VH-VL binders against q86i44. Designs and how they scored, part 29

Target 1, 197 residues: q86i44
Amino acid sequence: MSGQNILKCKKCQLEITNKIITNHNSDTFHEQCFVCKLCSTPISDPYFTDKETGDFYCAKCEVIRNDQSKPLRESLGFCSLCYKYFRQNEDILTIDLERYHIGCLKCTICKKGINNEKYYREKMTSKLSNYCCEDCFEKVDKCNGCNSMTLGQTLLAMGKNYHANCFKCFKCSEIIKPNSPYSINKQTNTPSCQKCN
Short names: E, the ipSAE of ESMFold2; O, the ipSAE of OpenDDE; V2, 0.75 times the mean of E and O plus 0.25 times the DockQ between their complexes.

## First folded at step 16 (VH-VL; framework fv_guselkumab)

Design y5 (at its last look DockQ between E and O 0.02; V2 from the best seeds 0.00; counts 0 for: pae O 6.6 > 2, off the site)
Fold by OpenDDE, look of step 16:
Structure y5 (fold): chain C 197 residues (1-197), chain A 125 residues (1-125), chain B 111 residues (1-111)
Amino acid sequence: as target 1 above (197 residues)
Amino acid sequence: EVQLVQSGAEVKKPGESLKISCKGSGYSFTSYWIGWVRQMPGKGLEWMGIIYPGSSNTRYSPSFQGQVTISADKSISTAYLQWSSLKASDTAMYYCARHPRYEVITKFGTYFDYWGQGTLVTVSS
Amino acid sequence: QSVLTQPPSVSGAPGQRVTISCTGSSSNIGRGYDVHWYQQLPGTAPKLLIYGNSNRPSGVPDRFSGSKSGTSASLAITGLQSEDEADYYCQSYDDYLSGYVFGGGTKLTVL
C-alpha cells in the first residue's frame, strides 16, 4: 500500500490538495502561500525569505524592506498591512502582537476600518484571518459545526454552511473533505463519511 | 448601467433537464452576489438561493436545496439555474437579482437592487 | 403561507395616502433584521423600492417611505398616483427558515 506521501506546504504546514508550487529547493507550497508578504504578488525568482518569520518577499519589496529607513521602522514601528511607518503619537491597533494603522484592518463585511478592540476573528487554519466589526458580528452567518461566524469560503452541506474543518462525520468525527462522498441520515440530518456508511 | 439579462422563455416536459442563464453587465460581476427568485403564476416571490461568482460560494433556501443547482461562469459574467428533472410544479417565472453586499453571506441587509427581466418556464405534459 | 404577512389588497384614490403593512415575528423582523420593499408593475420584474427599512434608492420618489417597529414594517405612499398601481412585496430574513423571506404581496389598486 504505497503510503501516498501527503504533500505539505512548507509555509503553512497544511496538506496541499490542489495546485502545488515547487521552488528551486524542492519545497512545496500552496499557490496562495507562495506570495510576497508586502504586495501579495505570486513569487518569482529572485525572491527572499525572512529567516525568522518565513515570509517571502519579491525583489522589489525586498528593497523596501531593507531600505535605509529600516532603523526608523524599528524605532517607530510600521503597520503590518501597509508597511508604512507609524507617526509619532499615532493611535495604533494591536492584534496578536501585530500593529495596524487605524483603518488599515477592515471588517470583511462592511469594509469599515477596525478602530477598536471590539472585533471578531474568523476561525482559520492559516495565519490569515478575516475580521468582523462589532456592528456586523450578529449579522454574520454562523458555521453549523462550531457556531462561529463564517466570513470566507464555506462548505455548503444540507443547506448549511461549514468551515472546511468543521464538516465532520457524525459517526467517527473525521473531517469530510470537500468533494468527498458522504451520506446523510435523513432522520438526524447528519453526515456520515464513506467509511462509516 | 447595471443590467441583468436572462435567457428566453422555456417550454419543457416533465422529466426534462433545463438550464437558464443570467448575464450581468455594467459592473464587476465577480464582486456581487446573484440570487434567484421564483414566482409561480399569480403567486408571490420566493427566494431560491444565491451565488458569489468570484468564489462560487453558493447558498440555497432550505425549500430549494437539492431541487435545483445554482452556478456561475465568471469568464462570461453569467449565472445559471438548472434542473435535472423538471416537474409540472416548476412552472413559474424565474428572476435573477443582484445582491449589493460584499463577498460574505449575511443575514442583515441583504436586498436585491437590480433584477433581470425574468425567464418564464412552462412545464407541461 | 408567507412568513411575512401582507394584506392581499389595498386601494386608494389619487392623491390619497395608503399604507401597506408587513407583519413578521420574533424570528425575522423582531430579530432586528432589516425590511426591504419591492414594487412589481404588471408584467414586469420587481424593482427595489425601499432598502434598510426606510432608505430610498436613486430614482424612487420621496412619496414612498418605509418604517419598522417591533415585529412589523410599513410602506407608506403619499400622493397616490395611477402609476403606483402594482404589487408590493416586503422582504427580510428569517432565522427559523434560515433564509431570506418575502411577504405574500399586496396588490395596490388606484381608484
Scores: ipSAE 0.017, ipTM 0.581, lowest interface PAE 6.6, mean pLDDT 84
Fold by ESMFold2, look of step 16:
Structure y5 (fold): chain C 197 residues (1-197), chain A 125 residues (1-125), chain B 111 residues (1-111)
Amino acid sequence: as target 1 above (197 residues)
Amino acid sequence: EVQLVQSGAEVKKPGESLKISCKGSGYSFTSYWIGWVRQMPGKGLEWMGIIYPGSSNTRYSPSFQGQVTISADKSISTAYLQWSSLKASDTAMYYCARHPRYEVITKFGTYFDYWGQGTLVTVSS
Amino acid sequence: QSVLTQPPSVSGAPGQRVTISCTGSSSNIGRGYDVHWYQQLPGTAPKLLIYGNSNRPSGVPDRFSGSKSGTSASLAITGLQSEDEADYYCQSYDDYLSGYVFGGGTKLTVL
């Protein structure tokens, strides 16, 4: 018997012979198969999957699809994480202009729902914010670049924690990427990228 | 030491474009939301929208969505409010104002702790 | 027009106490959103006076106080002085307007 390594599209189950699109689970797709069912835009995070049809939906179109009955004029809008409409008298957590179900937003450290009176948000680290409840806040490390807490991905450099975007060349101010070579001025404890070295 | 300094008064005709500015100093500009508030002559305050200069994330009041553009240039610590085509009804005082630090969130909404001096925009034929 | 209703004007003599009401609804103050207060002296920008219902920023005299109950909030000013003559605005958040909302403003006149 002969073995062939073929890639199949998880959406349509047919062989992929051209561009391969992968998701966060290492599933593979045709480019035309990994698009929103309603608007046909390419899928990026966050996205939603209909378990019965296998169709994908972008966040905007998931709101449209979740509209099971047109809300009355008293609609409170929808949760920014699950994209389901709020019911009357439901607890709503509002952060700036984003609204959430109390239990949908979770502490990055303890994984419990954020429902404290006060809590904390990671600075400038991703398209989505990482949050930390009040109880866990005292236990977090700080970025040695900006002196703000680190919750999500971190870079350990020069024996210190940094946000990925906060570890910069002292000379040119460009971000020093993870695993990129750099030099250290031991007297000033400052990094220099390979280009400036 | 925290200051929000706005551009000077403007006198414009209907149909003209305009971009007014708000320069923040004495604090980390990219660590705070900055918002715009309109005050029409003899009237109260109206929230227009906010921007987080650290990521350029921008949110508009539904009443102003599509009518103005809010932007920021973090390299010069400046936020902007912009019209592509002014109307006489845009005659007002415009304030920029700062939220408390982005990283500390208190449930139940937030407030504006520092305000710019205002920019008077007059639009007349 | 304003979602948060304030009296258009209030007045008091020097040394007296006045209150300024801020009446909302179940979609704003009654939902549990905080109420903040701003003072706007004639010809100047607004200035934060009270935040988080009852907290005073540094430099605000203790004769200014705020409270919230049900769907309403109040600003109290004791020991009125002529320098208190200003416009006062309450501010909160409203679920249906999806944003920050200000009261219509109250002109305080010191007689």
Scores: ipSAE 0.066, ipTM 0.600, lowest interface PAE 6.2, mean pLDDT 82
ESMFold2 (binder alone), look of step 16: mean pLDDT 91; pTM 0.938

Design y6 (at its last look DockQ between E and O 0.01; V2 from the best seeds 0.00; counts 0 for: pae O 12.0 > 2, off the site)
Fold by ESMFold2, look of step 16:
Structure y6 (fold): chain C 197 residues (1-197), chain A 125 residues (1-125), chain B 111 residues (1-111)
Amino acid sequence: as target 1 above (197 residues)
Amino acid sequence: EVQLVQSGAEVKKPGESLKISCKGSGYSFTSYWIGWVRQMPGKGLEWMGIIYPGDSDTRYSPSFQGQVTISADKSISTAYLQWSSLKASDTAMYYCARHPRYEVITKFGTYFDYWGQGTLVTVSS
Amino acid sequence: QSVLTQPPSVSGAPGQRVTISCTGSSSNIGRGYDVHWYQQLPGTAPKLLIYGNSNRPSGVPDRFSGSKSGTSASLAITGLQSEDEADYYCQSYDDYLEGYVFGGGTKLTVL
């Protein structure tokens, strides 16, 4: 082999034509290749290398990927249902990035704890959900649009129950809001919003 | 029919800005969390963050906090992933994906029930 | 090496059974968080295959099954077909990373 001195990235083995990152061993890398495997943050000292894979880990993520050495959580926060702070030895679960006491999850209908293997949830806002145990789910009204439970705000339209977001124009599929005018095609029994009528 | 349609592939230089999009259809866009997932070339999947378009509540993976901006325009049912200054290390495939709204929860969880087709972003000089 | 550890590859002949492991820790699967599985066919986006440890979404064949025990989960594929050749990812949540985590992926080859 002869010719020009070609710099190749130690991680990906491709030519480096832009910014060159060099580690303490004078190995060269693309900027995007000298990052933490878990968090993708650019590597700086101190860092760790997995000898088998060649992957790099920042100090924080090295602690995290080794469960037995994970740090005690510094902030426990509070429950999204009862708004009480979590205690050190308390079971905490995260659902949709919201944190709860395990014992705070109760059926919206019967108010009893959800102890079954499964339960049903309807997300109402970014922070609020309704929950339904298996037994209550069989007894609750279902949405005629999606056939899911109707625990939150619902509407009655064309003699049937719907979630507010499940009553849609047949032509454009846009939601027909409560109290908005709509037309009914009597032959097909389908609604049309004012704009499509 | 639920669909997530992403904007087309991008070729950029380091330091440039970029905003890629994900348009949701066939469901109530404002009532479902939309997430972004990165797949670097030849690598696995990495969660970046999520947004609830109904109220713009936005949550970032700690590893991506401050490096990207996630936003949505609910009037056109579109979510966005944005960089103010691209790095060569941002070269990857980027997917948008949706959480379910009505779900059976065995004990804990949440998953991505529908995915966009991906947007390839290439950053090089 | 990711937070959730999967074998990099597995293989099997048509009609055989294969399993793909997903090994986590006490901060994710061992905390009780559910495990979900995705199939990524070559050149395509991931597709939900299993959710809530063992549930199949509509349209997923019953030859795909999932289970979870302790800090680990497993995806089983019976009656292996050539169309099953893909990458498979497990996913959960991790308390310390404060986010959703994926396994490193497993390439399934059908011999």
Scores: ipSAE 0.212, ipTM 0.611, lowest interface PAE 4.6, mean pLDDT 81
Fold by OpenDDE, look of step 16:
Structure y6 (fold): chain C 197 residues (1-197), chain A 125 residues (1-125), chain B 111 residues (1-111)
Amino acid sequence: as target 1 above (197 residues)
Amino acid sequence: EVQLVQSGAEVKKPGESLKISCKGSGYSFTSYWIGWVRQMPGKGLEWMGIIYPGDSDTRYSPSFQGQVTISADKSISTAYLQWSSLKASDTAMYYCARHPRYEVITKFGTYFDYWGQGTLVTVSS
Amino acid sequence: QSVLTQPPSVSGAPGQRVTISCTGSSSNIGRGYDVHWYQQLPGTAPKLLIYGNSNRPSGVPDRFSGSKSGTSASLAITGLQSEDEADYYCQSYDDYLEGYVFGGGTKLTVL
């Protein structure tokens, strides 16, 4: 790639001579320009853009902003994923006391919206759960460690898929982290961590 | 022309310290991130970390956090990767690569557009 | 131990079309992160081949193409040539690992 073009910030229209931030639309920004208008926090997903002003809002501030236009007392709540308020008589999916618009929460496999019908979920520690619709459930690969479906983070070892926390040393049962060295017992096809080698 | 030139091959013993370098030219060195990627013999590519030479903002892969130190000297357009105490398992090819994006949680993601020629590090007793 | 899964090897005769798959999950490709591809010729450093799922850098022939769908990406090579014999790596970002992730690599052999 010879002849690199100068990038301009879509927010301020000035040349970017420092860190380059790129959003979902491949637009480029200064680091200081890609921040929440209300709290000045660096933007991360999910975030929202005001269509009129072009200002960015973090998820938390977006909720606040929405409340300014519609009092919370008059609101039926908001979606835990898109943070937009629910409308009256709108169909809502409730999972573990969190509410979602129908269609906001999607199957990890086919990307079809999860509805109030039968669904499956992969619970992850300190991470957002992944979901699978009934149609895709039987097609989902199983973790060789726990024998449950693998939707989110997986690693391939010894030709098998594992959840990150399910790939453990056969000897000491400690989790073998990605990119950590390990040995394979050729007879049992089991992994051993570096400490147990 | 954008170029990343890395320091020469290293042969070390376990326990020794090492600092390898990556010099950028043909572009504004302080305007792009530099990443380090490890490739063990006969294995794949592993991201180690990145540094922004303009302000020395550094990000590490969780797998390499605390295992290595990434730094830069913008006055000579050079990035560094160093070990305080080498292990045999550190034997690998190490690449530096230019990163044109700032790392944020967006779907666009980031890539490495220019690569150094690599530095072979051999650690053996 | 790679987060992104690639076939270890693929082969094709000159002039043929070959495809290399890159299978991820909801925390990387499925999350919507772009997939990039690198070519590594024997004994050389990796070279950017495809960025942003389907874009070719200058100098990369149009017989190389990339695509992404769901939790997977694919590199297609048409009109296979002997010089295409190399290792190919897909790369993305993973929210769970909070870092860049590479596929395990695919060795392409031209028969």
Scores: ipSAE 0.000, ipTM 0.503, lowest interface PAE 12.0, mean pLDDT 83
ESMFold2 (binder alone), look of step 16: mean pLDDT 91; pTM 0.934

## First folded at step 17 (VH-VL; framework fv_guselkumab)

Design z21 (at its last look DockQ between E and O 0.03; V2 from the best seeds 0.00; counts 0 for: pae O 13.1 > 2, placed apart)
Fold by OpenDDE, look of step 17:
Structure z21 (fold): chain C 197 residues (1-197), chain A 125 residues (1-125), chain B 111 residues (1-111)
Amino acid sequence: as target 1 above (197 residues)
Amino acid sequence: EVQLVQSGAEVKKPGESLKISCKGSGYSFTDYWIGWVRQMPGKGLEWMGIIYPGDSDTRYSPSFQGQVTISADKSISTAYLQWSSLKASDTAMYYCARHPRYEVIEKFGVYFDYWGQGTLVTVSS
Amino acid sequence: QSVLTQPPSVSGAPGQRVTISCTGSSSNIGRGYDVHWYQQLPGTAPKLLIYGNSNRPSGVPDRFSGSKSGTSASLAITGLQSEDEADYYCQSYDDSLSGYVFGGGTKLTVL
């Protein structure tokens, strides 16, 4: 009696009569059974399995669940811009020890993708920096404070652009915050904060 | 300052379509998820779904899957919630809210840190 | 019938301490998911009050505190003020529902 090896779904334990999905462990599933529990999207690599329930989660939804398995997440990696996990064998752009999906990192000026050949970075206080491609670099204004390129939010004072942290009191060197009162020395054309006036 | 500004109140009839909006400002719109939350009159808060404006990745609550459509236009920093055919039971206040960044989720879980002012939708014959 | 259970109402006099409970289960708070709290003043949008069980956002007074234990969480308000009269919601994540869940809300009345 050649017992035809009935393929059963690992999730629902029912016979699979239609399309068979096979995971990395060679377990077989119905197409509708191998989906993310949260978003109901078909599972693609990488994915996660809840050890208690056996439910599947896509990488993105796993992040949403605030999975405590940090080592696993760290090993897989995620984009420093969109914070989504990388797929297996996905091309990744690495800049300044940060990893990006191809296409996520764009020139602030022309919005074309940065290709890691020639780029310029504007250092910001936030984790997210602005980048400029080589083509746009010559067209970018410079900060009157630090003489570096100004790509992000800038302050216009005395007809010149400043990074927020570069607009400082000439007397005490403290940062003059946006919309804070300041005076201008007419002789030197330098700003002074209210405290130094 | 982070702000979410929603479109104005809507008065509709059953069967009509509706699209309401939520405009973000004061932050990088493409770097944060936006969620929609329903509050029926005199009732509690209900999570509907979230969208990542950067690539329009959208996730729905199972209760709202297929009932509404969430979308975003990153060029104008705006998220949308829409109905193809409204029901009287859709009468509610709808809030958009910002979802935290990944690094915050890792540490503190998922919460909504900034909220729109709400859009009142009234559906009546 | 919310997955997270809150008392429908609590009341207190000015200066008193009040506590709002949020009771979950093994599929949400008991799973280790953090609990967050929102304050909704009458006629306004919810505002984040507590995140990550016990953290206060900027601008939230220290008289508000959150805690979590087992399958339950609690919001404590000390030195109750008239402006604290509002609805309060706890929020977490639930595996069984595969989504974010809110408590039913608690109406706080300041007497």
Scores: ipSAE 0.000, ipTM 0.511, lowest interface PAE 13.1, mean pLDDT 83
Fold by ESMFold2, look of step 17:
Formats: sequence, structure tokens, C-alpha cells
Structure z21 (fold): chain C 197 residues (1-197), chain A 125 residues (1-125), chain B 111 residues (1-111)
Amino acid sequence: as target 1 above (197 residues)
Amino acid sequence: EVQLVQSGAEVKKPGESLKISCKGSGYSFTDYWIGWVRQMPGKGLEWMGIIYPGDSDTRYSPSFQGQVTISADKSISTAYLQWSSLKASDTAMYYCARHPRYEVIEKFGVYFDYWGQGTLVTVSS
Amino acid sequence: QSVLTQPPSVSGAPGQRVTISCTGSSSNIGRGYDVHWYQQLPGTAPKLLIYGNSNRPSGVPDRFSGSKSGTSASLAITGLQSEDEADYYCQSYDDSLSGYVFGGGTKLTVL
């Protein structure tokens, strides 16, 4: 049975019946509620408040709480070429689920970095490709089988350039391997493998 | 001429194993990634993973890592998706699809240009 | 609960224009990842419709077009025909999920 003089802690909104702690705004707190969330040290100036939780942090622990650079960089993964971790908000290239820094990939012809520009590629293995910037693409020879660029190992056949896997028998569409015999129909300029010859 | 032909529909019970296939023809099978996509009845598409048959490099969606095995036999131009122990929730249509080898890529450009006809897997009772 | 949000349905009369949206976030489309589109006719496998935001593969008519802006992409279909009735899916890549992501799909109904 009381006189209805109820002081409430601004942190927890519950009645204060013991020692009252007052801040610079005349807000009132329980002694245990006006402490640093991380180290439990009683709050004194300067201190910091988390707007969403209402938690308090002493100056030392605020620096620790907001230092996220190292864990964030580790959690963002690393470049598949240089193996350095990515930075937050960094532009990256993702190719076949491998990630790369802008500029770590280079044009096979001119050796300039691929820095988030349009590029062309020729896949060599699951992890390895040749790349060509747009400027060099206009100058590179094309495969006469697929009409794509030829940046890697190629085959010269019938006076034309081909990818190794793009020189095929006209009749059966099987690949004619390098140094394998084949016939040419001179009128149609088409190759035939041994089997179809 | 590019074709991906999948194995036929399957009716299975929970706990059974299953291996479904995807045979590629009309192109150099070992030079293209093959992906697997699940579609549960009346639902959308979910990427499961991909394999590069040339060297068997295999990548999984985090949602499917450890749940299925993706493999390939390059001698017969065939990719596989397999379960060691099926669940009723595995009831779905499963598609294989090919990633293009040569493309114009503005920034990333990872897409599937040819798809198999699908394999319906039913796991019940 | 899809990473890429599409309207669940869109409808139009023959000859009209319809647009299907694909809304992402800063971890996918907003990172600059390309958006691709697939058409799935009833009872069939998906087919590539648009790749690299706006490119049409051979055999796709020019009444299908795609665009990307900010965190969103759009598929437009003009001259709507009854055979366009299908499900349409957008696809991109997401950094936070470390994988390919599809939209939830949009069922196009031709009236």
C-alpha cells in the first residue's frame, strides 16, 4: 500500500525500489541496468547506446563492438586466383561458381585486367578459362566450327582455324581428332571421318 | 542437335536408393557443365548442383550439399543424380541442364541453354 | 519465400502486352549479376527465353524482351498469343546463398 510514487527504469521499464542511477537527461535506472553490456562496468561518460536494444556500452567496448573488419572479410570468402579475402561492398566476378577480384582476371591477348567490363571466354577446364576483352574480341580469329573465338589450343584444318573439339565429320558429327585421317568433299568443302569415308 | 535425354520415371519407397541419368549428345560432353534442377509438384525450380564431366569437378547448392551425389561417366556421355536414402519429400521432377561453354558475358552470365525432358521421382508409402 | 520475387500470376488478352517483374536485392541483382528467363509450357521442361538480361537465343521471337534496372528485372511479351500461356522463371546468382537462385515463377494466363 503506497503513495503511488513509482519510478521506472528507462532500460527495463520496471519499478526502481533500490538505488537510483540518473544520467545526463535525468532518466532513471537500476544500478544493474546502467552498466556496459559487454563488460558490466558501471556507465560513465562517454558511453554509447544501441538504438534498437537500448543496451549501453562503455567507450572501450564500443570500439570492440564495432570492429567487424576482420571477421566480415573472412566470411565474404576469397579470390580463386590470389587467395586474398574480399572486402565488404567490393565488386567481384563470379564465373562457374569461382569468385575473383575485379582485375585479377586478364585478357589473354592484351593482358589488361578484366575490371567488370564485358568479356568473352573460352573454357579450358572446370577451373581454367581464357578470357578476351571486347576490344581484342574484334581482332581474334574465330573457330570455323562454332564461330567462337580461339584463344587456347587450336587445330588448323582445311585452311581454317578450329577448336580441337569443333572439327567434326560432316556425315556423323563425330570429332576428327588432330592428326587423324579424314577425307574432303571438294565441291561442298566438308570433311568426313575414316568411318564415314 | 544438342540433346539431353534422361532416364524414365521412378516409383520408390522411403529409405530406398536411386540413381537417375542424363545422357548428352550432339556436342562435346566433357567440355560443358551439367546441372541438376528440382521441381516439386506445383512448385518452382531449385538449383541442386553442377558437374564438369571433363574432370569431375562437382559443386552443390548449400541446400543440397550432403543430400545427393552428382557424378558423370564421360565414356558414355552420361551424368547422374543419386540418393542413398530417399525421403517422401524427394517426390519431384528432376531436370538436367547444360551450361554454355562460349558466351558473351556482360558481368557473370551463368545460365542453362539446353534442358533434359525431366525424370519424375515419386516416393510414397 | 523466394530470394527473387515474381508476381504469382499475370494475365492478358491476345495481342496485348504483359510484363513480368523479378525483384531481387543487393546480394543478387543489385550486385550486378545478370538475369536470365525461362519459359515452361505445361507438362514440358523449361526452355531458355532470355539470357544476360536482354539477349534472345536463336528461335525466340522478338516480341519477348528483357531488361534490368537497379535490383529488379522485367520480361515483356508483346503481341500475346494463346501458346504463350506458361510459367516464367527468372534466374540470377546470390552472394549470400553462394549459388544460383530462381524466382518463384509467374503463371501467365491468356484470356
Scores: ipSAE 0.034, ipTM 0.557, lowest interface PAE 7.5, mean pLDDT 81
ESMFold2 (binder alone), look of step 17: mean pLDDT 91; pTM 0.936

Design z22 (at its last look DockQ between E and O 0.02; V2 from the best seeds 0.00; counts 0 for: pae E 19.2 > 2, off the site)
Fold by OpenDDE, look of step 17:
Structure z22 (fold): chain C 197 residues (1-197), chain A 125 residues (1-125), chain B 111 residues (1-111)
Amino acid sequence: as target 1 above (197 residues)
Amino acid sequence: EVQLVQSGAEVKKPGESLKISCKGSGYSFTDYWIGWVRQMPGKGLEWMGIIYPGDSDTRYSPSFQGQVTISADKSISTAYLQWSSLKASDTAMYYCARHPSYRIEVKFGVYFDYWGQGTLVTVSS
Amino acid sequence: QSVLTQPPSVSGAPGQRVTISCTGSSSNIGRGYDVHWYQQLPGTAPKLLIYGNSNRPSGVPDRFSGSKSGTSASLAITGLQSEDEADYYCQSYDDSLSGYVFGGGTKLTVL
């Protein structure tokens, strides 16, 4: 027990006793370990890491790899959240006709991954709606307009939260846009747009 | 819904410092890169840099390296762009934009899917 | 001057088809990097129009299409409408600059 901190190579897990290469993640490597898997060229920024194997690729070789895998990438598609291509045999979560990497889709409240278990979706028109896990569902506020979850940005009016598209004039049913003037009926506590005042 | 809201327009003099902000909402702020894009008056878009709020990994365009500082406060879902000393040539619209959850080393498929409304910065004597 | 070259302006009448080119090099589009397109309406922020060469985000009409071949990419707009009048930018990655790059932009005028 020398009591001194030993630097280990992230790739080979052996002690580094000579030149240390440090990457953007502050991981340390032997000089001979931080090389491209295909051409064995020393890695320089920018470089690519295969997340499955941990291998490094220089920019040139990464282009080659991408070209070779392009048909497969196109066939597999993109994650609707992170927009990364799916990999072959990668587990994919399909929710509401959208595909996600496992762990990419997270609860808006607690940020834990949603993995095809019980979940709740905020009613939104956008492709990337907000989701809530079962554990957080009870803690989520409801839109006073549609009574669905308010997970994203909402407007506060009359002490209540509304989806942007749910805050409507009581008289004409048109959407009252954020920061637009409106009146409140004191008896019914309902909003009226400027046109209907 | 995903929104990026930027701070208001700025009027400054040369030599002054400035920090503008971009607040993200409607998504997990720490899971997506935020980029800054400059657009000088009547000109095109220029990528300045990008930051990953989750770990504050920051990358700059070579053209803007050392010229600006990009930072983020994940606790308030806000990204920043700042100058220590403004120049007249810094007069431009500045946009923040959300980046896919790629690491900067991943070059394919990187685009900006949501944009802030822009912050106009005017630097004049 | 831009790494990706676009025509400064394109025009068309309503209902017509227009094409905006984005010419790159071996260090960007020619490397196989994806090309993305943005629409910037007058006085507004850019909006993602096409990603991954030919994919449309939700809400983008099918009148807009993208393609890529060799060192160039193209944005096609069919059934041109007045609301299409805007600036259009292509975007990719460039190895020489080690960064994301935009085209110079194309102003589309609807006659």
Scores: ipSAE 0.000, ipTM 0.500, lowest interface PAE 13.9, mean pLDDT 83
Fold by ESMFold2, look of step 17:
Structure z22 (fold): chain C 197 residues (1-197), chain A 125 residues (1-125), chain B 111 residues (1-111)
Amino acid sequence: as target 1 above (197 residues)
Amino acid sequence: EVQLVQSGAEVKKPGESLKISCKGSGYSFTDYWIGWVRQMPGKGLEWMGIIYPGDSDTRYSPSFQGQVTISADKSISTAYLQWSSLKASDTAMYYCARHPSYRIEVKFGVYFDYWGQGTLVTVSS
Amino acid sequence: QSVLTQPPSVSGAPGQRVTISCTGSSSNIGRGYDVHWYQQLPGTAPKLLIYGNSNRPSGVPDRFSGSKSGTSASLAITGLQSEDEADYYCQSYDDSLSGYVFGGGTKLTVL
């Protein structure tokens, strides 16, 4: 070893020369080494470690790898929402290159199943699985920032609904975080964050 | 269930450093402010500061500016309050608290909807 | 020294109505900032009681109500019960201090 390596990746034991990822124990990793073994997504809490291999698993993939029927069902793929492998001859709903059990995908508003019918996906959210049926789409409130529908949790500000990332300071365009103080220009009815007062 | 779990009670001497923690669970940790509130023995509540763990935007009460450091580690959903040098007058109960849900109208005010159980810090010779 | 002034104590008999005042200034409540209320039962952490001047979170009985007018706010408790015996704090935001402020607290005694 050259003695120039300051910081080593806990997973691969090679020097970290650029971006450093740190876990809850202050262990350090390369960005590509602190990922789920099954789905390759970056690890966040909660996560699981296989004590025999040292591999990391996100919560969703821990459920999948503990599926006792895995050897029988592995070749059929799995549902993108519940992460259980499909059963033989099971009906599969495909949306945006993701596959779902027919009964897993529900309208966020009415909770009825979505069954290969017209549906709408919520934009401007971290929840890619938020969908609504055609009937509910005609009735939903729209985000007053992006004019797209709002489903599930919404930010109510100035008497209007917003996605969390759509309520922005008029002056600096930075997101006004939920429940942060802000001022209103009463002539233009526009919000300003505390820093732009 | 939204939950804030704080680290256990501490007994320290003047001049020692201390870092206490507040772990959030049951919600998207990076989407909500976490505040710290002091309650001295037999006294009322005092706001110390807040942090937005998503980008570490941190704001201090003027009374506590330079007296403590507020930080967060979003990868483990934990906020921290720390002192570089404790004083006997730092003896108090310290609470962390979350700012409220998206469903309220926020015109001019912010409140704390969930509170940790508190961390008792005792600083004595 | 609290910027929000509360009476140190109030008392009432079971079944009666009590009010707890929270008096601020033009730099906080008078600026239009909301007032929130917290209940702290003996030996416990504070719990949100009223937010946004008058709204009750789920699980808070409707005998608790809040209001705001001018530079002051008020918490009303009707049908007073022995379990209401606690400390009560108002909270707002203050421009002059650039921060969140609590009232000094009010100890409610149920006679």
Scores: ipSAE 0.000, ipTM 0.421, lowest interface PAE 19.2, mean pLDDT 79
ESMFold2 (binder alone), look of step 17: mean pLDDT 92; pTM 0.945

